# VHH binders against Hydroxyproline O-galactosyltransferase GALT6 (GALT6): the designs that were tried, part 2

Target 1, 215 residues: Hydroxyproline O-galactosyltransferase GALT6 (GALT6), of Arabidopsis thaliana (Mouse-ear cress) (q9lv16r187to401)
Amino acid sequence: NIMELPCGLTLGSHITVVGKPRAAHSEKDPKISMLKEGDEAVKVSQFKLELQGLKAVEGEEPPRILHLNPRLKGDWSGKPVIEQNTCYRMQWGSAQRCEGWRSRDDEETVDGQVKCEKWARDDSITSKEEESSKAASWWLSRLIGRSKKVTVEWPFPFTVDKLFVLTLSAGLEGYHVSVDGKHVTSFPYRTGFTLEDATGLTINGDIDVHSVFAG

## First folded at step 5 (VHH; from g26 with G106N P108V)

Design b5
Fold by OpenDDE, look of step 10:
Order: C-alpha cells, then structure tokens, then sequence
Structure b5 (fold): chain B 215 residues (1-215), chain A 123 residues (1-123)
C-alpha cells in the first residue's frame, strides 16, 4: 500500500495510522533474526512504515527517508523492539533501536525528546489475569494512601490484535512517533534527506491498516 | 570501524572471468548474522545485486547472473570473492562489495559497502 505525498512533508506535517498488528507467523527464512541450529522456522510479527522518496533516479529504488519497524516478535534479541533507519542505494544507515530502555540523559535529544522511551520488557504475556492484578494493585495502592509512585511501567506500544493509533510528526530536528497519544521514539533527520523528498508512504507487514491520514 | 575494500583487475577481456576480492577489516567475516555480497552499477544504469554468501555458507545469486557467478569466503584471510565468467561489454560496471544483515525483509540491502572498483570489459 502506497500513499503518494506529492508535495512531500514540511515542518509540522503529521501522518496518523490506525492499525492492528497481526498474530505472529512462522518464517523459514527470517529477515530479522537468525535461525538457531535445529530450528526450522521463527515466529515473526512485525510491520514497517516507510517514508520514501519517489522522485528517485531512474532504475534505482526510491530511498527510504524513514524506515520505522516495530517488531513485536521475531527480533534477534528475543524481545519487542522498534527499529528505525534510512536506506539509500541499497545501503542502510545506522540503525536506531529502541529496546525498552529510556535513552540516557547524556544522549542527544530530538526537539527536546528522547530517542527512545521506556516500556516494560517483561516478555511475560501479561495474561489478562496479570493486567487485572496490576489494576487491582493500583487500586489498592490508591486506597492505602501511600503515594508509592507506582511507576506505571507502560507496556510495549503494540499488541497483537489490539488497535493502535500511531502518529508520525515532523519536527525541527527529526521525526517523532507517538502511539495512542504517548511519545515512543524520536528519530533525528539524516543528512542527505529532506522533508520535501518524502513523497511516498508505505505500510507493510503483519498489520491490518484501518486508516491513514496525512496532514 | 568495519571497512570493505575491493581489489582486482580493472580490465578484463571478453569471454574471460572477472575476479574480485573484498578485504574486510575492523570486523570478522565469520561473525554470525551477516551476509557478504556484491553489487554493481553499469554506466548510466542503477545498482544491480549480483549475489551474496551468508554466515552459514549459503549462496544467493541474481537469477540473471546465476550461471556465471560464484561467491566464496576465505575466513583465514577475512576476505570474500566474486567470480563472473564469460564476461561481455554488458558486465562493465563499478563493482562494490558489501555487508548485509538479516533485517532487510525480502530485500537485499547492505549496511556497509566498499568504495567500489571499476571493471571494464574490453578487447
């Protein structure tokens, strides 16, 4: 699915995607992980959103001005991650990976926002039961008046079969991604690419796209 | 920092075999999770994937070149090579060696590439 953006993006431009991640499927030739010895396949659930420069040189693939790749399952780390990068002439740039840790204070920010926000890394399939228990503990903590700063650890922004609203916005220093109204990651602009060059939007992978809005 | 450098003759006669070597420095070719490949750019044309070899030793070639291409790895020298047989003028191009990683979806993409070397096929 390609959406043309004939005028490209400008400062303040935003793209909103409403979608639902699909269940993991078996891949015999995984492209985001290595098969372990003896394994025939890896379970993968991932999707990608890309801003592409469609005004490319004849015979060449359009550059990926922004590659945003949430990996719910199948990453080589064994954990959910969000990877971002650029690609020009068959060559990736330096990947930015968010693995559930907040960016360090000494790291560069993008328009004052961190490159990666924190999410809960517990691979524990929070069974509906654990969510109920956390909710119960939250209520109990509120009742007992002990302001224990219940650091509500936010889960990974994407859940299989759960609708999400992703907003990609173009700032002064880079792109900002929010999911369900919460900031998730920021990606600094890379040299060689301009906002105006982003003349195409593609969304692919294990996702059911419900709607896309560009403004 | 990982560096790749192409080496080989810049001139090859028609019907002969083009042979190039890529020397890898700043990293081991035996590192898991990567593939090592070749791409080329003919004059006035876009980049073309030739093929690659992954860490398991599996080779993948462009179908248009498959019968003429051989890619191999020499771990002792931290090098990998390209052989292209029965060359014609159409094989004149800048040749690049490159490293890729398994995060390219269904595409062949690389994260490091050499500076490239021009190979001209001429009598």
Amino acid sequence: as target 1 above (215 residues)
Amino acid sequence: QLQLQESGPGLVKPSETLSLTCTVSGGSISSGGYYWGWIRQPPGKGLEWIGHIDYSGSTYYNPSLENRVTISVDTSKNQFSLKLSSVTAADTAVYYCARGRYDSWNEVLFDYRGQGTLVTVSS
Scores: ipSAE 0.446, ipTM 0.780, lowest interface PAE 1.1, mean pLDDT 89
Fold by ESMFold2, look of step 10:
Structure b5 (fold): chain B 215 residues (1-215), chain A 123 residues (1-123)
Amino acid sequence: as target 1 above (215 residues)
Amino acid sequence: QLQLQESGPGLVKPSETLSLTCTVSGGSISSGGYYWGWIRQPPGKGLEWIGHIDYSGSTYYNPSLENRVTISVDTSKNQFSLKLSSVTAADTAVYYCARGRYDSWNEVLFDYRGQGTLVTVSS
């Protein structure tokens, strides 16, 4: 699953991935698996998209300029997350984790975008979703005697067996990831990596990849 | 802040056993979700994974070295150790101890590494 990116990336480049996440599977490989006390296996659904840089040392894997890892199930927090990082010479950098809450207003932005968006339902103009939300709000208000406002879970951007369109774009200050047209996360460039050096792309894990485009 | 420090002899005679200890400070080797391992870099070559031990006590070794390697843990001293038997000049390298995170991927990768210690195998 490697795609060559001749001459790397430049400002304004983008990569589009059309894919479908697979259902969670049980992992019980004792060599590399982690189990909670009393558990035989961990149910996992995750995939990764990685930009590969130029080799620094012969005989080693090239650096991972970007490691983008949506975890639908199996993360240690017990919640779905998106983790992003770099890897150089078998060593991870500091992870950026998006856990469903929007980044704080006082955190650094990337090209004016927050690093992590809140997981949000698309509800701009959708009569079906509006009807369902109003119906749920109405009966709940009558049942519990509270205000009409209903606290709902924020949906994770990826759904098992549902096609998604992910766009990774190279901005001035970092990478920007959108799913189905909505910004999800941004990852600032890290020292020692240039867009020209991003000459490979891999996608692995619990995902059926339908198409990959570079533009 | 987590710190890893290698210790042990810098010179080992051929056919003897190389023995190193990693002392962990600023964290516990018993913490779940982590494994503890050894890497080396021979002169002029790339990094080579030697092996690691996880929180359950299970060990995993590089197949090219597995008949000569033992990794063990001493939780009371917050240390883990490497023994490599029957060494030759080819085992001369900088040796690093390291910690890795479990993430359910089939890869041996680390998030913390010691400064490294040179071990020379010579008569």
Scores: ipSAE 0.374, ipTM 0.737, lowest interface PAE 2.4, mean pLDDT 81
Fold by ESMFold2, fold request of step 14:
Structure b5 (fold): chain B 215 residues (1-215), chain A 123 residues (1-123)
Amino acid sequence: as target 1 above (215 residues)
Amino acid sequence: QLQLQESGPGLVKPSETLSLTCTVSGGSISSGGYYWGWIRQPPGKGLEWIGHIDYSGSTYYNPSLENRVTISVDTSKNQFSLKLSSVTAADTAVYYCARGRYDSWNEVLFDYRGQGTLVTVSS
């Protein structure tokens, strides 16, 4: 189903999605896993959020000016990833994949933001986060006798059965995605010279959508 | 880099069979995980999916055309083909061959497309 964006999504607008990813299911033919005949079924959990742009040609579907696809389980890499793309006239553009490594310093930014933020990969997380806020840490250190900060690794932004708050913002150069208040990805507009207008929103896949707000 | 090139007659008589071949270069048509398809754009109208064939040889056709369409693969030439029988003026269009992978959303979408070839149906 499509959800209409009555005011559109333009510069300075945002969409907030409150949702909960569903548990992985067994999938014999998961298109994202590159399985071949005879391969064992893999568990898949993924969802997509898509923005439709203006319909430019009678008889054709409107472009998907953003395809945002978090893959919690089942991606061919064996790791959780977020893939983003466009689709126009039945054809995908070049995919942007965020795999848990921060974009390199020599890559272009989107409105001063990196395209991909870092998150803990399954081999990287080593300790629980124990740090208090900076405002309170000095007096807590005196209470518990510790002053040393524990190394913190941020997890993949989506967890099965855990509610999340995703904010999609339209900036000058592209879209910005935050989850639970933390920037995760940014995706540049692909129009070349014009900010694309979003007129429709769809959300599909292994997700329980609790609410959607447009601002 | 992968390239797809359509070839075949640009003019076909009414009631005859339209026959096109897509030559794949820079990649192998027998590589698993892909399907190979045909789309067309009639003058003044939008793109229309015709059909595709997957790595197992299974074919899938647009229900509006399925009685007239055959898609096949020649792995020895790294080619796949379209035959559309009993053509009329309504089949005049630019025809494109394309490669894609199924997404999990039950959609037929492509990541590579040929330049297209115009086929005109007239006497």
Scores: ipSAE 0.402, ipTM 0.757, lowest interface PAE 2.3, mean pLDDT 80
Fold by OpenDDE, fold request of step 14:
Parts: C-alpha cells; structure tokens; sequence
Structure b5 (fold): chain B 215 residues (1-215), chain A 123 residues (1-123)
C-alpha cells in the first residue's frame, strides 16, 4: 500500500502511523537469518516503513529516501533491532542499526538527538527473582527516601499485538522517529536525497496498519 | 574497505559472448550471507539486474537473460565472472559488479558496487 505525498516532505513534516505488529510467522527461507542445515524454520516478525521517491527512472524501483525496518523477531542477532537506511538505484547506503544500546556521546547527533536510544535487551533477563528483588529494592529505596535513580529500562518500542503510535518527523538534520511519544531513533539526511523527493510512503510486513496521517 | 572492480573487453561483436570479471578486494567472496551479482545500465534505460551467485554457490538470473547468462566464482582469485552469450546491440550497457546481502524482504539489492565498465556490442 502506497500513500502518495504529492508535495513531498518539508521541514517540520510529520507522519503518524498507528499500527499493530503481527505475530511472528515461520519462514522456510528466511533472508534475515541464514538457516543452518537442520535448523527449523525461523520465526520472523518485522515491518518496514519507507519514504520513496515516486519520480524514479523509468523501469527502476523508486529510491528509498528512508527505509525504517523494525525487526521484532528474526534478525540474525536474535534480538530486536531497528535498522534504517537509504536505497538508490539498487544500492543500499550505510545501514544505521539500533540494537538497544544508546548511541555514544561522541557520536554524531541529529538535531541534538541521539541516533539510537536504549531499550531493554533480553540479555538482562534478570531472573524473575532479580526482577522481584529489584522491585523490592525499589520499594525499599522509596521507603528509605533514597531516590535511587531508578533507571527505568524501556522495552523495545514494538510489541506483538500491541498498538503503537509511530511518529516520523523531518528535522533540520534528519528524521526523527518516536514511538508512543518517546524518541527511539534519529536518522541523518543522506547526501543525494531531499525531503521534497519523498513523494510516497509505504508500510509493509507483519503489521496491521490502523491509520496513517501525514502533515 | 570492500572494493569491486570490473574488467573485460569494452567491445564485443554480435553473437559473441560477453565476458567480464569482477575482482574483489578488502573482503572474501566466500563470506557467508552475501551474494555477488551483476547489473547493467543500457543507454537511456534504467538499471537491470542480470543475476547473482550467493555464498553457497546458488545462482539466480534475470528470467529475461537466464538462458544466456552464467555467473561463476573463483574463490582462489577472489573473483566472480559474468558470461553473456549471443550478444546483440541491446546488450550494450555499463556493467556493474556488486555485492549484496540477503535482506529481510527477498529483494535483490546491493551494498557495494564497482565503478562499472562500458561494454559496447558492435560489428
């Protein structure tokens, strides 16, 4: 499904998507993960949002001015990731991959925003016991008035069968993605692409799209 | 940094076989998860996927060219090649070798590409 953006995007433009990720499905020939001999089918849950230039060269696929690909399940890393990139004339740019770590302080920011925010990585599956102990310690710390900065670890911004509100905004230096009002990632503008060229929006994959708003 | 360089004749006669070689540097052609392919751009036309060979040795060709195309890998030289048989003027194009990675969407796209080489089919 393509939503046309006949005037393209401008500074301050925003796209809001209300959607729900679908459950993971088995892929016999997964491309996001190499199946080893004897491996069972990989379960995949992913979707992509793309800004495309519909004024493409005849016979060519439209350029992807922005490719945003949340992978809830199925990534080769075995973890949820958000990958962003551009594609022009069958060639990907340099992928920006968010894997749950906050961008380093020495990394380039986009309009003062980090490229990747942190989310809870399943590696911290603190045993239910540790979660309970953390909760207990949190309650105790609250009782003792020691405001231990409870670093609330936010989960991956997308959950299967959970509605989300994704906002894509065009800033001065790049795109900003927020989910449920929280900044998730920022992607700098790439050379050769303009906001005005973004004349199409596509959303595909394991997602139920409820609504799309562009303004 | 991975680099790809096309080499081969710039002129081929009609009905002959176009042969190009891509030399890969800065990485191994045997690396898993990647495929190595060829694309071309005829004058005044868009880019066309010719085909590719993946790390397992599996080949995939454009259906329009399938009967004329052969892509092979020489791991000892870290090269892969294109053969296009029975060429006509329609095969005149800038040819690019490229590397791609398997994506999540079964699309044939590339992340590295050579500078391209013009091959003209002329008598």
Amino acid sequence: as target 1 above (215 residues)
Amino acid sequence: QLQLQESGPGLVKPSETLSLTCTVSGGSISSGGYYWGWIRQPPGKGLEWIGHIDYSGSTYYNPSLENRVTISVDTSKNQFSLKLSSVTAADTAVYYCARGRYDSWNEVLFDYRGQGTLVTVSS
Scores: ipSAE 0.826, ipTM 0.934, lowest interface PAE 0.5, mean pLDDT 90
Fold by ESMFold2, look of step 5:
Structure b5 (fold): chain B 215 residues (1-215), chain A 123 residues (1-123)
Amino acid sequence: as target 1 above (215 residues)
Amino acid sequence: QLQLQESGPGLVKPSETLSLTCTVSGGSISSGGYYWGWIRQPPGKGLEWIGHIDYSGSTYYNPSLENRVTISVDTSKNQFSLKLSSVTAADTAVYYCARGRYDSWNEVLFDYRGQGTLVTVSS
């Protein structure tokens, strides 16, 4: 179940995945969490999307140029996260881990995009009427003193049993992941790989894949 | 910072046992969430997983080698070891010790690896 990309990717290429995350299942020995003595089995829902360099070295598994791993439930942090990495010759690089907070303003960007967008709540929104308005954000500045905090709330982009559209695009400095039209993460290119090397795509885990398009 | 260092004889006679030790510094071998393993690369060939031991003491071996391989831990020295019995010239390789994360995906993959040590089986 490898989708082959015979010529790899080029600048501006994109891959679109339409899929539906599956419900969490029970695991007593989960690889992404810990159990304490006497704890119940952990409920896990996660999937991965990987770009691979097929046939890079005969006799070895192909490198995983991009490993994209949304963890909807079961991560050791107790919250939904998205982890990204590379794997070459059985060895992971340094993980990029998006835990629900936007990357700091002083962090390196990827094609002008932050590496991690926000999806965690830091306070409750006290008005449902404000979510339906298209009013300019000028009133948010004036309302700070009334509601103490008003933040833009973007939930974790993947919901069990809800169809999503994920777009992975190749920019000048790295990969960009959008879900349902909203930017979620960007992952800078790692040394040793070109876009042409990304000749395979796999999707595995707690996901029902409906469609995959490459353009 | 975590460091792994292989040690042991670089030359082993055929039919004898290859024995290597990996010394771990900058971290504890008994910490949960990690496993500790051995991989090798014969001359002109790809990397081959040999086996690993997890924090519970469970061992997992490559089926092609399982009758000849033993991996063990010495917690008091913060070390783990490889024994490969009945070696032949085909066991000549660079041997690496490595650590995998238990927050890794569902495959035997490593986040730290030693520098490697050449072991030659000759005579």
Scores: ipSAE 0.252, ipTM 0.662, lowest interface PAE 3.4, mean pLDDT 81

## First folded at step 7 (VHH; from b5 with G32R G33S)

Design s53
Fold by ESMFold2, look of step 11:
Structure s53 (fold): chain B 215 residues (1-215), chain A 123 residues (1-123)
Amino acid sequence: as target 1 above (215 residues)
Amino acid sequence: QLQLQESGPGLVKPSETLSLTCTVSGGSISSRSYYWGWIRQPPGKGLEWIGHIDYSGSTYYNPSLENRVTISVDTSKNQFSLKLSSVTAADTAVYYCARGRYDSWNEVLFDYRGQGTLVTVSS
């Protein structure tokens, strides 16, 4: 199922998705998930939202201008991640993976926003990030700005069986994704595509879609 | 790092079999994480998926070509090949070998392609 966007997107366009992620399932098609030697079948919960160029060349797959892929369970890292990419002429570009760490200070922003926001992880990474930030604060004397702050970690933005509201916005420099009103990730525009090229929207995977609004 | 190189005759006569080999270096063709495929682009037309083969030896072909296509693997040489039988001028194209990963959704997509080789079908 494809939602058509006949004129594509423009600066300031928004797409809102109301959905609920489904529980993990065993992968039954080896083309979708592969077992490593010694591994048993993997439980997977993931979905994708894609902007496509439906008016591309006849006879070839439409480009996937934005591939947004939250992986709640089953990612090779063993942790929940959000992966974003493009696919053009049947070839993936470089993936942008958000693993729960905030993007580094020296990385480019997208319209003043980081590419990856942090979220709570169920391993030692939260401790490592806190220690790194604390060390930087100590070294650079920025402790004053954090002296009274309690560390409240938000979970991974998508929870199985919990309704979410995702907003995809078209900014000047890239796409911005918010979930339940909180910025989560931004994806810079890639060479070769304009906003008007994004003429189709698909949502597939382990998700029950309740509503999709385009504005 | 990873390199894919197409090789084979650049000129094939009508009714003969087009035969290409892809040599893989900087990676193993036996990896269970990947599949290996062929794509082509006829002059003035879009890219067309031909087929692919996975680590288990299972083959998947474009239905429009399936009665003429054979893809095989030679693990000892770290190579895979394409044979397209009974060619006509319509099979003139740039042919690419490619690698894909099954981390997408029941889809045939690639993360590496070779540089491509032009194969012309004519007398």
Scores: ipSAE 0.308, ipTM 0.687, lowest interface PAE 3.1, mean pLDDT 81
Fold by ESMFold2, fold request of step 14:
Structure s53 (fold): chain B 215 residues (1-215), chain A 123 residues (1-123)
Amino acid sequence: as target 1 above (215 residues)
Amino acid sequence: QLQLQESGPGLVKPSETLSLTCTVSGGSISSRSYYWGWIRQPPGKGLEWIGHIDYSGSTYYNPSLENRVTISVDTSKNQFSLKLSSVTAADTAVYYCARGRYDSWNEVLFDYRGQGTLVTVSS
């Protein structure tokens, strides 16, 4: 599933992916099952979109200058997440994990966009009814009183068997990911990699890819 | 936070056994979430995976080295080790110990590695 990007990316370039996530499946690999026991605890639905760079050392795989990994089910946290990273010389960089909370106001933005947008979470049922530190009050919100809805929140951007349109764009400060026209994540460029070095795109995992366009 | 430190002799004679130890601090080697491995970089060449060991004691080795490699764990010292038998000059390399996590795509990739130690095989 590799798509060549002959001149790499330039500022303002975009890649559009039209696809449908596949249903969760059981992972039977002993390495994966050792994290949790029981087939339902190991059910997985995830996919990855990766930009391959150049400047590989002879005999090494090219770096992954962007690893975008929506995890619909199977993440160790027990909830859907979107993880982004780089990988160079067999080593992951620091992961950027979007878990359904919007990035803090004191975090750096990427071209004026937050790194992580908010989406609806199971443990956020009381989001608009509480103070800032939600972890301390999650059990109290059940006792104090709850109504059916206090805010409008968007779901996790990927749904099994539902067609999505993902747009990856190259901004001045980093990559921007939108799904169905709504910004979801932004990932800053990391040192050592230039947009022209993004010469390959791969998409793998629990996904049926319908179309890929580069502009 | 997490730190990995290689130790062992920097010079090994041909046909002998290369032996290295990795000391883990700031984390537990017994964690079910991680596996622990060795990689090396021969001069002028790319990184090569040697092998790794998981929390259950299962070992996985690069097929090209499989018959010469032993990786083991000492949980009481929070250490794991590499033995590579019958070395030749081709085994001269910088050796790194490393940690990987199982939430990856069943690829042997690492999120932390040590600074590396040069081991030279020479008479």
Scores: ipSAE 0.381, ipTM 0.744, lowest interface PAE 2.5, mean pLDDT 80
Fold by OpenDDE, look of step 11:
Structure s53 (fold): chain B 215 residues (1-215), chain A 123 residues (1-123)
Amino acid sequence: as target 1 above (215 residues)
Amino acid sequence: QLQLQESGPGLVKPSETLSLTCTVSGGSISSRSYYWGWIRQPPGKGLEWIGHIDYSGSTYYNPSLENRVTISVDTSKNQFSLKLSSVTAADTAVYYCARGRYDSWNEVLFDYRGQGTLVTVSS
């Protein structure tokens, strides 16, 4: 699905996508994932949203001004990831990967926002015992009036068969992605592309797109 | 840092075989999840994918060139090569060797590329 953006984007422009990730499908020869020993196939669920420069040079593929690729079942890392990048003349830039860790405090921000927000990682499947202890500690903290900022760990922003609202916004320093009203990631503008060059939006992969709004 | 460098003759006669070698430094061509390929840009035209070889040794070629293209890897030298047979003037181009990785859609994209070498086909 291609949506043309004839005038490109400007500062403050936003694209809202309402979609639902499709059920994971089996791949016997995964290219981005590794098969575990004994497994015949891996489950894959991923989609990509791209801003493309459709006014590209004749005979060349449109540059990908922004490539956003959530991988719900993970990739070679074995964990869910949101990967962002650019591509020009068949060459990828440096990938930005959000793997569930919040960006470090010493990392560059984009319009004051971190590049990656934290989400709950399956590794944190705290044993029922740890959950009970956290719950107990939570109750104790409530009893002792110590407002321990219950850091609500948010899950990975995409779930199979769950409707989501993704908002892509063009800021001063880069793109901002929010899902269901929560900031997820920010991607700085790279040299060589302008917002005006983003004249196309494509969404592909394991996703049912319900609606797209550009403003 | 990974570096790729093309080498070979800059001039080839019609009907002969174009041969190029890419020397890789700062990384191993035996690494998994990468493929090593060739692209070219004829004068006044866009980039054209020629083909690539993946970590398993599987080769993939542009259908338009498939019958004339051979890509091989020499792991001992950390090199890979291109042979293009029966060249014509249409094969005049800047040739680039490149490293790529498979994405979710198996798109032919690269993350590193050489500086390129001009190969002219002329009698």
Scores: ipSAE 0.404, ipTM 0.747, lowest interface PAE 1.3, mean pLDDT 89
Fold by ESMFold2, fold request of step 14:
Structure s53 (fold): chain B 215 residues (1-215), chain A 123 residues (1-123)
Amino acid sequence: as target 1 above (215 residues)
Amino acid sequence: QLQLQESGPGLVKPSETLSLTCTVSGGSISSRSYYWGWIRQPPGKGLEWIGHIDYSGSTYYNPSLENRVTISVDTSKNQFSLKLSSVTAADTAVYYCARGRYDSWNEVLFDYRGQGTLVTVSS
């Protein structure tokens, strides 16, 4: 189940994953949802893509220099999210959670990219009251003299049973994740991890992997 | 802010019982979301999971140590403890207490760890 990356990653390396997320399944005790005793089963759909070093101290698991975890259903927030982290010596680092809000303009970028791109959320006024809000927004745009620029919200990048193409790129400052040609997240390198150490790749969870290509 | 602090003797004689306590502050040991565990690192070797205890009092131990290990909790003091019986020089290590969350991946991993305490087994 592990794909070896013989020389690890170098600047400009790409890993491309073609896969299809599976439908949610029932979990009575799903750990990502914070379910209480006596609660009904929760539907969960998630998968992980992990980069790991193949060289560690004797007797330890290899470090996870990138843990990429899309959660399509079952997250405690009730929304689709993408969580990213490192794990070294049995300890998680600080999680980076992308919940559909674009990273703020004053946050540090990774190679000029935001850490989290926006996507359409189910709590958006547009998604919940689109017809009446569209009418109001249309006439307001006419009145205030806007340039007619239309902002397009992208959906959550993963859809059950729909093939996706995920590209993981190694940049100068961090990893860049694109899905179907659109940037979604970037994750800065963390102290103690280098590109050459990323010699293993695993993909697990609610996903059917069709192909993996390293370039 | 969560804090974990190990305490106990730094020197234990062979064949005796190693006993450590972890004091938890800034969080509740009774939380259903978490489990509480012990890991160790012998000199020049990698980290080894010893065991953990969940909110219900259920314990889970590393099979290589399971007949010598007892992990228990004292909710009134917000503490949990490790006892490792019949120690030898091989049990000399830095011992850490830690907190973790269960995941769907069948893995025992931690998100907070104490500073660690060296325990030396020597006659």
Scores: ipSAE 0.430, ipTM 0.768, lowest interface PAE 2.2, mean pLDDT 82
Fold by OpenDDE, fold request of step 14:
Order: sequence, then C-alpha cells, then structure tokens
Structure s53 (fold): chain B 215 residues (1-215), chain A 123 residues (1-123)
Amino acid sequence: as target 1 above (215 residues)
Amino acid sequence: QLQLQESGPGLVKPSETLSLTCTVSGGSISSRSYYWGWIRQPPGKGLEWIGHIDYSGSTYYNPSLENRVTISVDTSKNQFSLKLSSVTAADTAVYYCARGRYDSWNEVLFDYRGQGTLVTVSS
C-alpha cells in the first residue's frame, strides 16, 4: 500500500504508524540471512517503512529517500536489528545499522540525538541469575535509600503481536524514529535527497498496519 | 575500499557481441552473500538491470535479454564479465558493473557500482 504525500515532507513533518509485527515465518530463501548447512528454512519477521520519491525517472523504481527496516527475526547476526538506508537508481547508500548498542559519544548526532539507542539484547536475558540479582539489588537499593539509577534496559522496540506506535519525524539534520514515545534511532539526511522528494510512503513485510497518519 | 572498474570496447558493430569486463579491487569476488551484476542506461532512458551472478555461480538475467546475455566470473583475476550477443542500436548505453547483497528483500539492488563505460553500437 502506497500512501501519497503530494506535498512531500517539510521540517517538522511527522508520520505516525500504528502497527503490529507478525509472527516469524519460515523462508527457504531468506533475503536477510543465509541458510546454515542443514537448515531447510530460516524464520523471518521483518518489515520496512520507506519514504519514496514518486517522481522517478521513467522506467526506474522510485528512489527510497528513507528505508527503515526493523528485523525482529532472521537477521544474519541472529539478533534484532534496525537498518536504515537510502536507495537511488538501484544503488543503496551506506547502511546505518542499529544492533542494540548506543551510539558512541564520539559519533555524530542528529539534532542532538544519537543515531542508535540501546535496547536489551537477548544475550543478557538468559542469565536468570542476573535478573534475580538485579531485582535483589533494586530492592536493596530501595531499602538503603540509595537512588541507584536503575538503568532500565529497554527491550527491542518491536514485539511480535504487540501493537506499536511508530513516529517518524523530520528534523533539521535528519529523520527521527520513536516507538511508543521513546526515541529509537535517528538518521541523518543524505546528500542528494530532500524532504520534498518524499512524496510516497510504503509499509511492507511482516506487519499488520492499523493506521497511518501524516501531518 | 571496494572498487569496480569496467573495461572493454566503446564501439561495437551491429550483430556482433558486446564484451565487457569488470575488475574488482579491494574485495574478493568469491565472497559469500554477494552477487555481481551489470546494469545499463540507454540514452534518454532509465537504468536497466541486465543480470548478475552470485558467489555460487548462479546466474540471473533480465528476461528481455536472457537469450543474449552471458555473465561469468574469473576468480583468478577477480573479474566478472558481460557478453551481450547480436547487438543493435538499442543496446547503446552506459554500462555499469555493480555488487549487491542478497539482503535486499526480493529486489536486485547494488551497494557498489563502477563509473560506467559507454558502449555505442554503430556500423
């Protein structure tokens, strides 16, 4: 489904998507991963949101001013990731990949926001012992009145069969993506693309889209 | 840094075979997860996918060109080539070699591209 944005985007424009990721499905020829020896299929759950320029060269696919691709399952890393990129005339730009680590302090920010926020990586959840220790430390800290900044590790912003509200906003330096009111990633504007070029919105993949709002 | 460079004749006669070679530097053509392809841009027209070959040697061609196109790889030279037979004026274009990854959904897209070479079909 293509939503037309006839006026394109401007500074301050925002798109809100209410959706629900679908369960992972088996794919024999996965496009985001390679099959391991002995595996018949890889389970994949992913979707993509794209801002497209509908004013394309005749015979060519419209440029992707923004490609946003959350991969809940199936990424070659085996972890949930969010990739962002641009595509122009059959060529991808440099991919920005968020893998659950916060961007480094020395990395460029977009309107003062980091390119990637941190989320909990499944590797940390498997130690039941650490959860119990965190819970114990939390209780202890509450007892001792020491406001230890409980660094609440936030999960990956998308969960299968869970409704989410994604907000894409156009800032001065780039796009900002928030999920359920929390900043997730920012993507700097790429050379050669303008907000005005974004005249179409597409959402595809393993997602049930409930509503889309552009303002 | 990965670099791709097209080479071959800039002029081909009608009915002859267009032959181009892409030399890859800064990376191995035998690397898994990548495919190596050719695209072209005829004058006044958009880009057209010609075909590609992946690391396994599997070839994929544009149906409109399938009968005339052959793409091959020379791993010893870290090169891959395009042959287009029975050329006509319609095959005049800037030809680009390119690299892509399979993680581009169901689309054939590339992440690196050569500078392109003009091939003119003329008697």
Scores: ipSAE 0.802, ipTM 0.921, lowest interface PAE 0.5, mean pLDDT 90

